Miniprotein binders against q9h3h3. Designs and how they scored, part 141

Target 1, 235 residues: q9h3h3
Amino acid sequence: EDGFTAEHLAAEAMAADMDPWLVFDARTTPATELDAWLAKYPPSQVTRYGDPGSPNSEPVGWIAVYGQGYSPNSGDVQGLQAAWEALQTSGRPITPGTLRQLAITHHVLSGKWLMHLAPGFKLDHAWAGIARAVVEGQLQVAKVSPRAKEGGRQVICVYTDDFTDRLGVLEADSAIRAAGIKCLLTYKPDVYTYLGIYRANRWHLCPTLYESRFQLGGSARGSRVLDRANNVELT

## First folded at step 12 (miniprotein)

Design xC59
Fold by ESMFold2-Fast, scan of step 12:
Structure xC59 (fold): chain B 235 residues (1-235), chain A 85 residues (1-85)
Amino acid sequence: as target 1 above (235 residues)
Amino acid sequence: SPEEIREEIEELLEKAEELLEEAEKLFKEGVDPRKARELLMEVFKLLWEALRLAEKLGNRELLERAWELIRRAWQLLLKLRELMK
């Protein structure tokens, strides 16, 4: 029995967007305060719904770090959703190309590198590295899920502003590797997240665009990146 | 038995649809978006179980019914997220 764990986690992640976030905002907060903030809110200890014994007494949806140049732009998600519903009723084939075109038309261009880690020191250490890279300007924005009441792995999301900009996506991967991250990374455009494209989707679409594997001393960029849609190695 | 599994799936789908309709009504009326979200999370749990059982049973009709309800629930979750963002 496989189940639908990835789809369930995705629904929980979207629901978490609606709860308060713990944010270190480098646009308004001195970088010198980051280490104390990271020590106060390690993601392995921050609880999803609050607990007197945890760093938070109130619910937390996400723990996030915004870079100095971060300017949020989610595009026209409502227009995207309406167009998606129309597409499904039209009988037109649903392909990566049609999803890409919908995303461009509605300016829903952001995407993210994802890494899933068990609660503990390795998660907290990885998050600290990512957070420092964001505050230092190598990455634009990142977030990490709090610890769920049922347990399980947590996710770190490192965002780029345009999934159609392959070079920008690859530069973010390089910055993540330079921050000391060695685990498997997958890249997912937010349009796939909003439209519910996951492992068990009905259209047999690959749920991610790229995957990155750490490669010690082998690659000039420190990783091997695969374009999953075209099954082509980019590095 | 296959018959008992089919009945279980149908009960899961019926309960999920009832809760989904309640969540849709709350959204339409602009009332209690947090309750609508909680109802949707229950709907997803019921539908993931229905999908698991329908796949195990090999029943395409039940699988398609579960996927249609998941599509509908996901669209409402996205609308709620946009409203509360």
Scores: ipSAE 0.642, ipTM 0.855, lowest interface PAE 1.4, mean pLDDT 88

Design xC6
Fold by ESMFold2-Fast, scan of step 12:
Structure xC6 (fold): chain B 235 residues (1-235), chain A 85 residues (1-85)
Amino acid sequence: as target 1 above (235 residues)
Amino acid sequence: SPEEIREEIEELLEKAEELLEEAEKLFKEGVDPRKARELLMEVFKLLWEALRLAEKLGNRELLERAWDLIRRAWQLLLKLRELLK
């Protein structure tokens, strides 16, 4: 919120990818072991840089759950990066459509729903719900940040394979809500993450594609979804 | 004063560029990628402060210099992530 804090946190998140991850991999681990794993590694207690008093003595970048059918495909990030540099030096307009086309060309299609929660029971409960949905097959893959030294909010990321597949993005939102999540959700394509598109970007692009707000009543999904790019309500 | 703020921005940009060049050298030589990451995190802190001050000052040239260094630093961070993931 304050003075490029969101941008700095994004850089910290990318740096965290380079440290070890704690992973529950449903492709090789029985689902019956999930509850014990969640109890051993609650995200409110796992520390980013390790601490003898926490579940981890060594640094942890992310805590993740891989679904049984999860097949990672990051696309051609190197080719995307080269094409992005060429585009910037070409003088051609930088628009959401241009970024979408670069992402498609280089097969960098994944995206994620983001939720930010304070450390504590509600975070751990939300993560447990998401993790169970992943292991049960309603979601494909998710990760949550460990606790930073300062008591700031932590992020849960729930991934989808293709940000251009609106129905798939909305189905993931529905599954998140069915898992009991009621907080604000925002959806960001990984191409924006890799190219450094955040709140204060040079090209005045909206850093998120969708926003989901919980609401009680007539929606079977329990949410109101806004398409930020087109300013259209989808639910 | 505006002149003191300009000098502060230029000092931040100069320090950031020096650290960025050190990180780029480490990456190119394949030496200590974790040190390169540490340097980049410091570069970002300096550049976000420079960008904040440049916006406050309303100086287009300094704002563009800060954004160019942020772009360069971000590209190196992504290359390090791809190398170390």
Scores: ipSAE 0.575, ipTM 0.824, lowest interface PAE 1.6, mean pLDDT 87

Design xC60
Fold by ESMFold2-Fast, scan of step 12:
Structure xC60 (fold): chain B 235 residues (1-235), chain A 85 residues (1-85)
Amino acid sequence: as target 1 above (235 residues)
Amino acid sequence: SPEEIREEIEELLEKAEELLEEAEKLFKEGVDPRKARELLMEVFKLLWEALRLAEKLGNRELLERAWELIRRAWQLLLKLRELYK
């Protein structure tokens, strides 16, 4: 552990947005083609920079599935960035509330449930479950990182439209659990991603808003969701 | 020794700033976004190491210098991503 692995991986994830994506777009592709696409591009085998022995010979930044109703809206990221620079220069306190205010003002509202899994069968199986839930309409959009040159864990990101809509965030968690996912999930608003809020940030902010743990027996949701900042159970 | 660690941090910060300035110039000129991105990834590697050492040393001035360069590098990475996603 070097203490900055998450930060470095986050920078690489941001850079990956600039490379080509492998996309199953349910808005234009029949759902019957999904299983063949998943078999052709398992995340554990797709390489970040291409390899003749892998499914891809050219670089791939992300593997993604778009739902039938998916309509991207990233908000005003440029305005957010300018306001963030002004805030840092102002000497005003930098808190979760201030970041939330900036996000709302600039309409940067999307967020995502994150799960980190080692390359292999469990990753590919989890991704297939998430992809089917997206195509079937229980989730809106998701992406998974390709296999890095150095190896290490890969990340599945399941997006929601509005991180301030607690019910929507919880509904996405429920859908992920219904898809058979049992690993730890954490929820991060995209405003934190754009502004570089990760584990070792200089403001000592918690980099995630929610945490979801799988729960056996009796729970209709299949999980316990915790509000990280307030240490309050929501489910 | 503390003095040797300080020298290492200063060298990392100097190299990172040189590469960051090169990346900023490429961005300003609208040239070779792939090269600018590669430079930024190297900048982050150098800065994460500088930050780790500065924290270990407990030197506030070096820690603040590392964070300022990380802020600047992240700002440029986000701008590159916005233009070329």
Scores: ipSAE 0.631, ipTM 0.847, lowest interface PAE 1.4, mean pLDDT 88

Design xC61
Fold by ESMFold2-Fast, scan of step 12:
Structure xC61 (fold): chain B 235 residues (1-235), chain A 85 residues (1-85)
Amino acid sequence: as target 1 above (235 residues)
Amino acid sequence: SPEEIREEIEELLEKAEELLEEAEKLFKEGVDPRKARELLMEVFKLLWEALRLAEKLGNRELLDRAWELIRRAWQLLLKLRELLK
C-alpha cells in the first residue's frame, strides 16, 4: 500500500485492542446462539465508533469469537519490549533469527492468518464461516475489524498458539479453506506486530512467514502454502 | 524546493515530538490513557508524512529522525495497549 497506509492501519489495529470488543465466547455461551449473534453483528455493518444506523451505539474495537478450548497466552510482552529496546541500543544485527529467539525467550509465540476483504456480503459470509469453525473447535480464536470511518477493507485474523509449530499453522490454513475461504492469506507472528514491524520497516525484515493461495483441483487442502522466509512450498 | 521540503519535514518532526512528549507524560502520570492514545494516532500521522517527504528528498538524517520518533511512539502505543486491554 502506498504512503504508509499499511503502517497506519497497523497502528489503528493496535489502538482498536484498547476499545470494547463484541465477543461470542463459546467457553460460556451455547453454540446454538451463534447464528443469532452473527445476524445481529455482521462486520460490514458494525461501525468502529457507533455511527447512526449501525448495530452498535458505542465504539467497537474488534468483533471476536473465542473457541471452547481457547486459553489466552500473550507471553511476556513487556519483557519482549525491553529486550527489543536493548537489542536496538546494542548495535547488534536485527534479523529474523534474532526476533525468533526473542519471541521464544519471552514466550510471545502466537501468530495469525490475515485476510483482507471489502465491506459487504463476502466479508460477512467469510466471517460467519470462520466463526462457526471456531465454535465447532476447528480453530481456536478469531477476530474481525469493524467498518472504519474512512471506509476501506476490513481484516479477519485467525490465531494459532505457536508460530514455530508449522503443523499447527498449516492445520489452521486447512480449517480456513474448509470454511470456504478462497482469498489470499498471509501469516504473521505477533512478535512482529507487537514490535511494530510491517511492510515498510528500517530493518528490511519480512514480517510475513507464510502465504496461502487457493488452488482448484490439485491440493487436498484446497491451497498452496509457501514458506516466505525459505522460499519453500509446504503444500 | 528541496529547502522548503526540508523545513516542512522539520516542522512535522518538531510537532510530532511535542505531542509524543505530552502522550508520554500522560502515561507516566497515569492520567487519561485514551487522550494519550489520541495524541499517538496524531503523532503517527505526522511521522508518516515526514517519512514520505524525507524519502522523496532522499535525506537519510531526516529519515533516521522520523524512524526514531516512530520507534518511541510505537513503544508507548504497545505500553498503552498492555495497560488497557
Scores: ipSAE 0.655, ipTM 0.861, lowest interface PAE 1.3, mean pLDDT 88

Design xC62
Fold by ESMFold2-Fast, scan of step 12:
Structure xC62 (fold): chain B 235 residues (1-235), chain A 85 residues (1-85)
Amino acid sequence: as target 1 above (235 residues)
Amino acid sequence: SPEEIREEIEELLEKAEELLEEAEKLFKEGVDPRKARELLMEVFKLLWEALRLAEKLGNRELLSRAWELIRRAWQLLLKLRELLK
């Protein structure tokens, strides 16, 4: 939970992108094969660097499910980096608004809902629900981290294509809740990930845009969503 | 003592910068990007320890130096990820 731990986990997550992924791709694989794939690769058992006692003998960076309509667009990350260096040297204030403008200018618009769960049945069950929602078309794409060498919580990431589309972000939250997920969710735009904005960042920015808490029966949406940057309830 | 901690931080930062420069060189020359990644992960380990100690010591200069090296390492890691993913 401390700042140094968050920075370390962020670097490890970035490094994981460079290792092979285990992917169920609904664009090319029939939906009927999903349950067998989930049983073969439960995230609580898949190891980050492989070992004889796990489903994998070689390193796995991420376990992912791509929806039938998934079309990745990372935008101009190189242009974003150059503009970020220029912004830092300009003396202009670094705020959520200036980062949002940089992201829009360079089309780096994707973002993700994050949930952190301990290895075990609850993680595997949550991932199965998310994976089914992706394959059924209620969500676009999702991934989950494998089990770390030294243990610790694993993360499920559920992506949306445009973090500036508040309605789309909230629709993804609703779909996650409809899949049976009851834990805390936080939403982070990928521009923050690329620019290294985490809990202990140098600019004192809130590292996430939204927070979603499960609401049993009392909410029309099934959850309460807070705009963390502005500290305003969206509900 | 504060002097011992300062010396430890200085050594961590110096070693991290050496490894970071080597990783940057490997990336620039297109040589062994997986070795560059290995060096970067070691750089991060050294820098997080330096950051932890500098924060405990309350030394703004050392904190600033650690964060600047983390920024450089992070930018290189991101470029390396785009190359190797």
Scores: ipSAE 0.291, ipTM 0.682, lowest interface PAE 3.1, mean pLDDT 85

Design xC63
Fold by ESMFold2-Fast, scan of step 12:
Structure xC63 (fold): chain B 235 residues (1-235), chain A 85 residues (1-85)
Amino acid sequence: as target 1 above (235 residues)
Amino acid sequence: SPEEIREEIEELLEKAEELLEEAEKLFKEGVDPRKARELLMEVFKLLWEALRLAEKLGNEELLERAWELIRRAWQLLLKLRELLK
């Protein structure tokens, strides 16, 4: 049973953004250095708050890989937040369409495919596959959480530039599958993350737009993608 | 008992609001953003427990109070994140 686990993880993830990151930046670092970097910083061994016995002695918020063509644009998050506060006091309905319009107006368009894995070899192997896909140009950017003090699953986030671009979101799913990933994937726009809209929310919004499940044979894509909000199969 | 659960929720909400106000003051004064973040993480822990108990009790007033404090806490967390990223 989950209780408030998803909400706890969301707040911890936001807090982690404020601590130092371990970054492999393919815009400035040769791709030939990636394997050594992955061996030095396996996510199952990197600790959230540092430990003399781990690869890091100081806190690490995220382990990230930036692709050669990566150009970050977070949009106007402050403007989004102000508009969100105004919307809540206005009496206007709060719906997926209203949130989508706020996101477009303030250019807060990024979103991410999420996968949750237990610490260990399978997590490290999955992260290595994603990192190589990023450095080779099939994905734009990804990050993975370090190992928490309390343990539990870690999360790999694979970002896309525009959550309103369904084709782009589906292309990222295909690239993740091509990298050898077979676990469940869920897609969440950053606008929902920034505004604190998660599983238990006051407006009964579904924060997950898409869900991807691996298909063993029979499918050219290697996955079945579902539009969670409308419960419509896209592939 | 329902009365004991109500008292527990009220104590959690009171402590969370106290810590949240301290974090908001630190942010407004531009001092010790790391302490403000630590206070917010404790606020969330207290508020999620208050929400769980309020849902179990079925008390709409306490549930609404917990959600309002979560809204304020998330608003401050996002502002801190934008400041420190």
Scores: ipSAE 0.629, ipTM 0.841, lowest interface PAE 1.5, mean pLDDT 88

Design xC64
Fold by ESMFold2-Fast, scan of step 12:
Structure xC64 (fold): chain B 235 residues (1-235), chain A 85 residues (1-85)
Amino acid sequence: as target 1 above (235 residues)
Amino acid sequence: SPEEIREEIEELLEKAEELLEEAEKLFKEGVDPRKARELLMEVFKLLWEALRLAEKLGNDELLQRAWELIRRAWQLLLKLRELLK
């Protein structure tokens, strides 16, 4: 009855990284080809494991767009993992501060704004807007999940290179809003993803750092951004 | 009954651990990483069900055993992801 939990969806998202990605890379592909690529691979129609009649016959983990200035920096994930095991063995408290310090030490700094949408026209339209913002240089990189076999909502992830850079995180929010996105957004650092910090984690940590809600007429940015760790409004 | 639920949880945990050990062995030997991933996804399904039942039963010991197996499974999933990305 309950279907997927946040924990299972997190595991599936990690597993999806291991399957082939459909990528529009603006570093090597002319921007004029984006519209045709988006029409060929609408996320509401691309299936996770391939399906007769869908755009793909083979598994697809993610559909992604890389900006012209995108320079991937994954940091030292292996070093982060070793330090995490040591932290758990040490008996030291596991807090947002200690996780932030591990991330900084191992240069695992990327993070992402997340939005969840039902399969259909609105998802495809939102993705097209985000993809255009990436190719135009307003966002760095983004990806969207394919349609799951069990159905359910799909996720668009819009990445920033440094979750400790508040201005950069807020600038990405502004660019998402300028692209016409009005749904709820939450921001999660990749260190939380790699270490398995999700809803109902055993350490009772909030799994996201920021929340953005669309607000008409009030904010110059078109949104209210809340720092969830400190419970303070940023816009 | 509570006894039947306890036995169901124990069976789920035992099956999950067996599959997890198979996945760990495949990873250590450098053989068929995609099969190791398939085994891990099955491990997670078994553990989510064990976790749900342990919460319903209110048994902290079984709950913690499920979380420890989830920790091991997640560590291996991250290692596989780093290998195959």
Scores: ipSAE 0.579, ipTM 0.835, lowest interface PAE 1.6, mean pLDDT 87

Design xC65
Fold by ESMFold2-Fast, scan of step 12:
Structure xC65 (fold): chain B 235 residues (1-235), chain A 85 residues (1-85)
Amino acid sequence: as target 1 above (235 residues)
Amino acid sequence: SPEEIREEIEELLEKAEELLEEAEKLFKEGVDPRKARELLMEVFKLLWEALRLAEKLGNRELLERAWELIKRAWQLLLKLRELLK
């Protein structure tokens, strides 16, 4: 998309974190209840601000599934912001390596595979597959945006706890593919989200670290993963 | 005209800064976080439009002012999110 649409959507996504979430928490809820929960709250029908005709009458920021081992850790985001301001003032080059260093220092390590899908049965089916993989232990945690009042694509975010652990990031991609997902995936570390690294960033950084494309032909991984910064295929 | 576009950008930036200051005051006082968020969403709308117009005009000073206000608004939005998540 052109213009500042991605930045606007990012601001709305951060604001959505502050509204109530619909959560299936596998730490406290039996896996046998997942199918009924998915049927009750299909993301194509759950509305962002509530609607009498939808499953929700009140605002919903996110629809999420927590795995049995999920333990949230956002790191020191405040310290990260202070260090980021100091870095910009210092005149040091702002590169993926420098941002990685800041993230490690402040323990802001989480990241996510992103997929964008139009509202409809394909989105709901993809989300159901991801949710089952989370509850079965192949993925740690995932969330999907509710339907915006004006329409537009919705996003599924599949999190890993450490973006610097390349093997873990690739394992999550494999699990997403094993769940039947065939669409384009991109991987974004949360440090980029907090620091406002989007398509129109001032430092000309690629806003995502990896891109995953579905691969035909019986590949064991089911996909080709590209390191976007270096334009190098990893699989 | 370039002058009319410049005036529009300056009005957008001025209005955005006023609303941002109101949101910052509400956050500092610990009062009405939902209104603070509502103000921030309006600030972003104004700033994205200012940024679009400034980029079209090719005015780097106005682009820089818009980006600094966006950065400031993002910092507050993130603080609100961390407080209220």
Scores: ipSAE 0.517, ipTM 0.812, lowest interface PAE 1.8, mean pLDDT 87

Design xC66
Fold by ESMFold2-Fast, scan of step 12:
Structure xC66 (fold): chain B 235 residues (1-235), chain A 85 residues (1-85)
Amino acid sequence: as target 1 above (235 residues)
Amino acid sequence: SPEEIREEIEELLEKAEELLEEAEKLFKEGVDPRKARELLMEVFKLLWEALRLAEKLGNRELLERAWELIMRAWQLLLKLRELLK
């Protein structure tokens, strides 16, 4: 309940990138195989470090689905990191605008919509909906965390290519809602993830750029999106 | 007491620094990057607890020290992630 749970989960999520991934790659696998793959690897049952009683005996960092058009571009993360260390040493103020400029300069543009769900049917159902949207081309790529040793909520990450492209970010939100997702979503640029900007950060920055809440009662978009930095409603 | 809490924070910070230095050495030498990652996960646990206690105590010096080590550990975690992706 108390402490730095979100911060610790963020560190665990980055560490998970280093372990093997279970991937459905629509670039090389027929879409007709997706349902069987989802049934074989429900995220509520796949264990982080492997268990003979689970779908995996070996460690799994992430369960992911790549769309047919997915083309990864991580940018220059090393250059970003060097510039970040220089900025901190310079004594200049750390602001959202400064981080945005660093990201643009080093082409670290990807970002993601995040949703946190408890292990169980709702998580597996939400992931299946997201995975189908990716394979059908409404989303580009997504991943979900496996079940942790300590338990707790799992995270689904739905990526967009460019966090500075507000229309693209909003289109991804609409596609997530069309997939049947009703929980709170927050949008975080990967530059914030790489530089350790989370809820309790040293610079008191808002850790997310957008927040999406499901709007019951007939919004055509299905959600209300707030720009967290400017406190402006976009939808 | 405040003095006992201060001592606890200093012990957490010292343990975290020792493990962080071990992880940094492994990274520099290019050996056992997964052990370096395991050490970093333990470093983060110690540092989050140190930060929580420093906030509760209201000690700015210890709070700054904890943040400095958290940032240092995070940058190493990112370097390991880039190496192993």
Scores: ipSAE 0.657, ipTM 0.852, lowest interface PAE 1.4, mean pLDDT 88

Design xC67
Fold by ESMFold2-Fast, scan of step 12:
Structure xC67 (fold): chain B 235 residues (1-235), chain A 85 residues (1-85)
Amino acid sequence: as target 1 above (235 residues)
Amino acid sequence: SPEEIREEIEELLEKAEELLEEAEKLFKEGVDPRKARELLMEVFKLLWEALRLAEKLGNRELLERAWELIRRAWQLMLKLRELLK
């Protein structure tokens, strides 16, 4: 993962939040309609800015699946931003601990497991597995980026409601693995996303809290989860 | 040469700052927030290239200038996202 690529992806993701989303909402739509929806909107074919030849003629920022229990809570992002500007002006050291405290104070607790895959069958298959896990209640909410004009990898984001809840983060990893996902996963709290913390940040902060790698050789299930900041293996 | 790379970085930073100021003005005036977003995407593109070249050159002054403009651009991007979500 190159730092410049991570910066590019972060800015594109923020811009994508501002465009319309294609959503399968399990709170209002029967689960039996999911397979048809996935066939209509495979992420390798949905284009970021629309194209007559794709499933969409208009721009699409994200393709998302909301679980039955999904209750969005972004916290006080404006208050977080103001506190972040004050922290930068104060000269106080900027550390993972100070960012964690800002996030708690402003209730910006959500976070996400990230996986990056090339456009194609493997991406569409992985997304279908994640979407089914969300609709079946194993995960809360997920989204995937549409195909960019320049190509490149697409990202699947699987959200948890509280990045400080280590057990909840690990449970989401287990559910992703149970859905058949074997690629590298990294976990990023939304506070880092909102404040623009990525690999090549000025503060030299590690941009992700956890890393998950699939293990082959033991049982068919299982992953090794590393706490990136403390360099401690959790599993 | 190092001098040619320095001149290229300075041109990228100057162009990025012009576009950033235009985006900031649009946001402040409440005019065309989607145009402000398009300007910011171009600003980031210019600043990422400036950052790459400044790291290659090993020039901390230019690197710090690029980071300050990235900070300003990201601050505006987050405000636009909150406005347009």
Scores: ipSAE 0.591, ipTM 0.824, lowest interface PAE 1.5, mean pLDDT 88

Design xC68
Fold by ESMFold2-Fast, scan of step 12:
Structure xC68 (fold): chain B 235 residues (1-235), chain A 85 residues (1-85)
Amino acid sequence: as target 1 above (235 residues)
Amino acid sequence: SPEEIREEIEELLEKAEELLEEAEKLFKEGVDPRKARELLMEVFKLLWEALRLAEKLGNRELLERAWELIRRAWQLFLKLRELLK
């Protein structure tokens, strides 16, 4: 059942990537305009397929903020896909290690911290915090899903350049916590998304590499991070 | 009956494969990415229903057939998304 649900949700995510995006691009737009843009497009009110009563009358796939220094690099996704098909045909075991090697070989290195929140004030407040951190240069790029017709949780994705750079991934976690985020975070490399590795996949791989949980206290960085693949606490 | 459900699943899988082949052809020819996208979304809807029925029936072979077509459709989607970025 998990596999079915994961694939169905993947199809919906595919459609979102192909529909129009609402973008605040700090590379071309002054930071002073961010607060007005956030007020105009709160994620809890922007509807997936448009509604005259919402901020959008037409479909919106994602709401995104690009940082001033953001330089997208998706790597060689086509080469990755060809190598993936060859790997499946070869009979060689499909493990986190073999996927990591495919990603490195084809320079498909980006990944993202994910947080899931119910529509409402807390989602909008969390997104505003993340968006400000992106525009101020603490994070590189982020996006949030619009509200689905049937309801349900929305997702905020905060991207990093290189999932193999553990320190960089942890630095992004710290920046998210510094922005006031207290909910559970999970980290997923984009290579898993490109290859269709979701929860309950047929290869029995954990779909996320890290978990971050908010920690109250004076001395810690604000979170505890677990390496899911090795089952080791990093902080 | 189990036999009627099996026939329904096989019909859904056959229709999905035909539409997927059409979408793949459009992509290969570089023609109308929006139409290829629409066909691909329809393929996923058909495969979604086939997967649901195959799970209910408990038929491993049909379940694996549905997953193979979903994987193939997913690969086409990634190529289309790359083209449209």
Scores: ipSAE 0.013, ipTM 0.358, lowest interface PAE 7.3, mean pLDDT 82

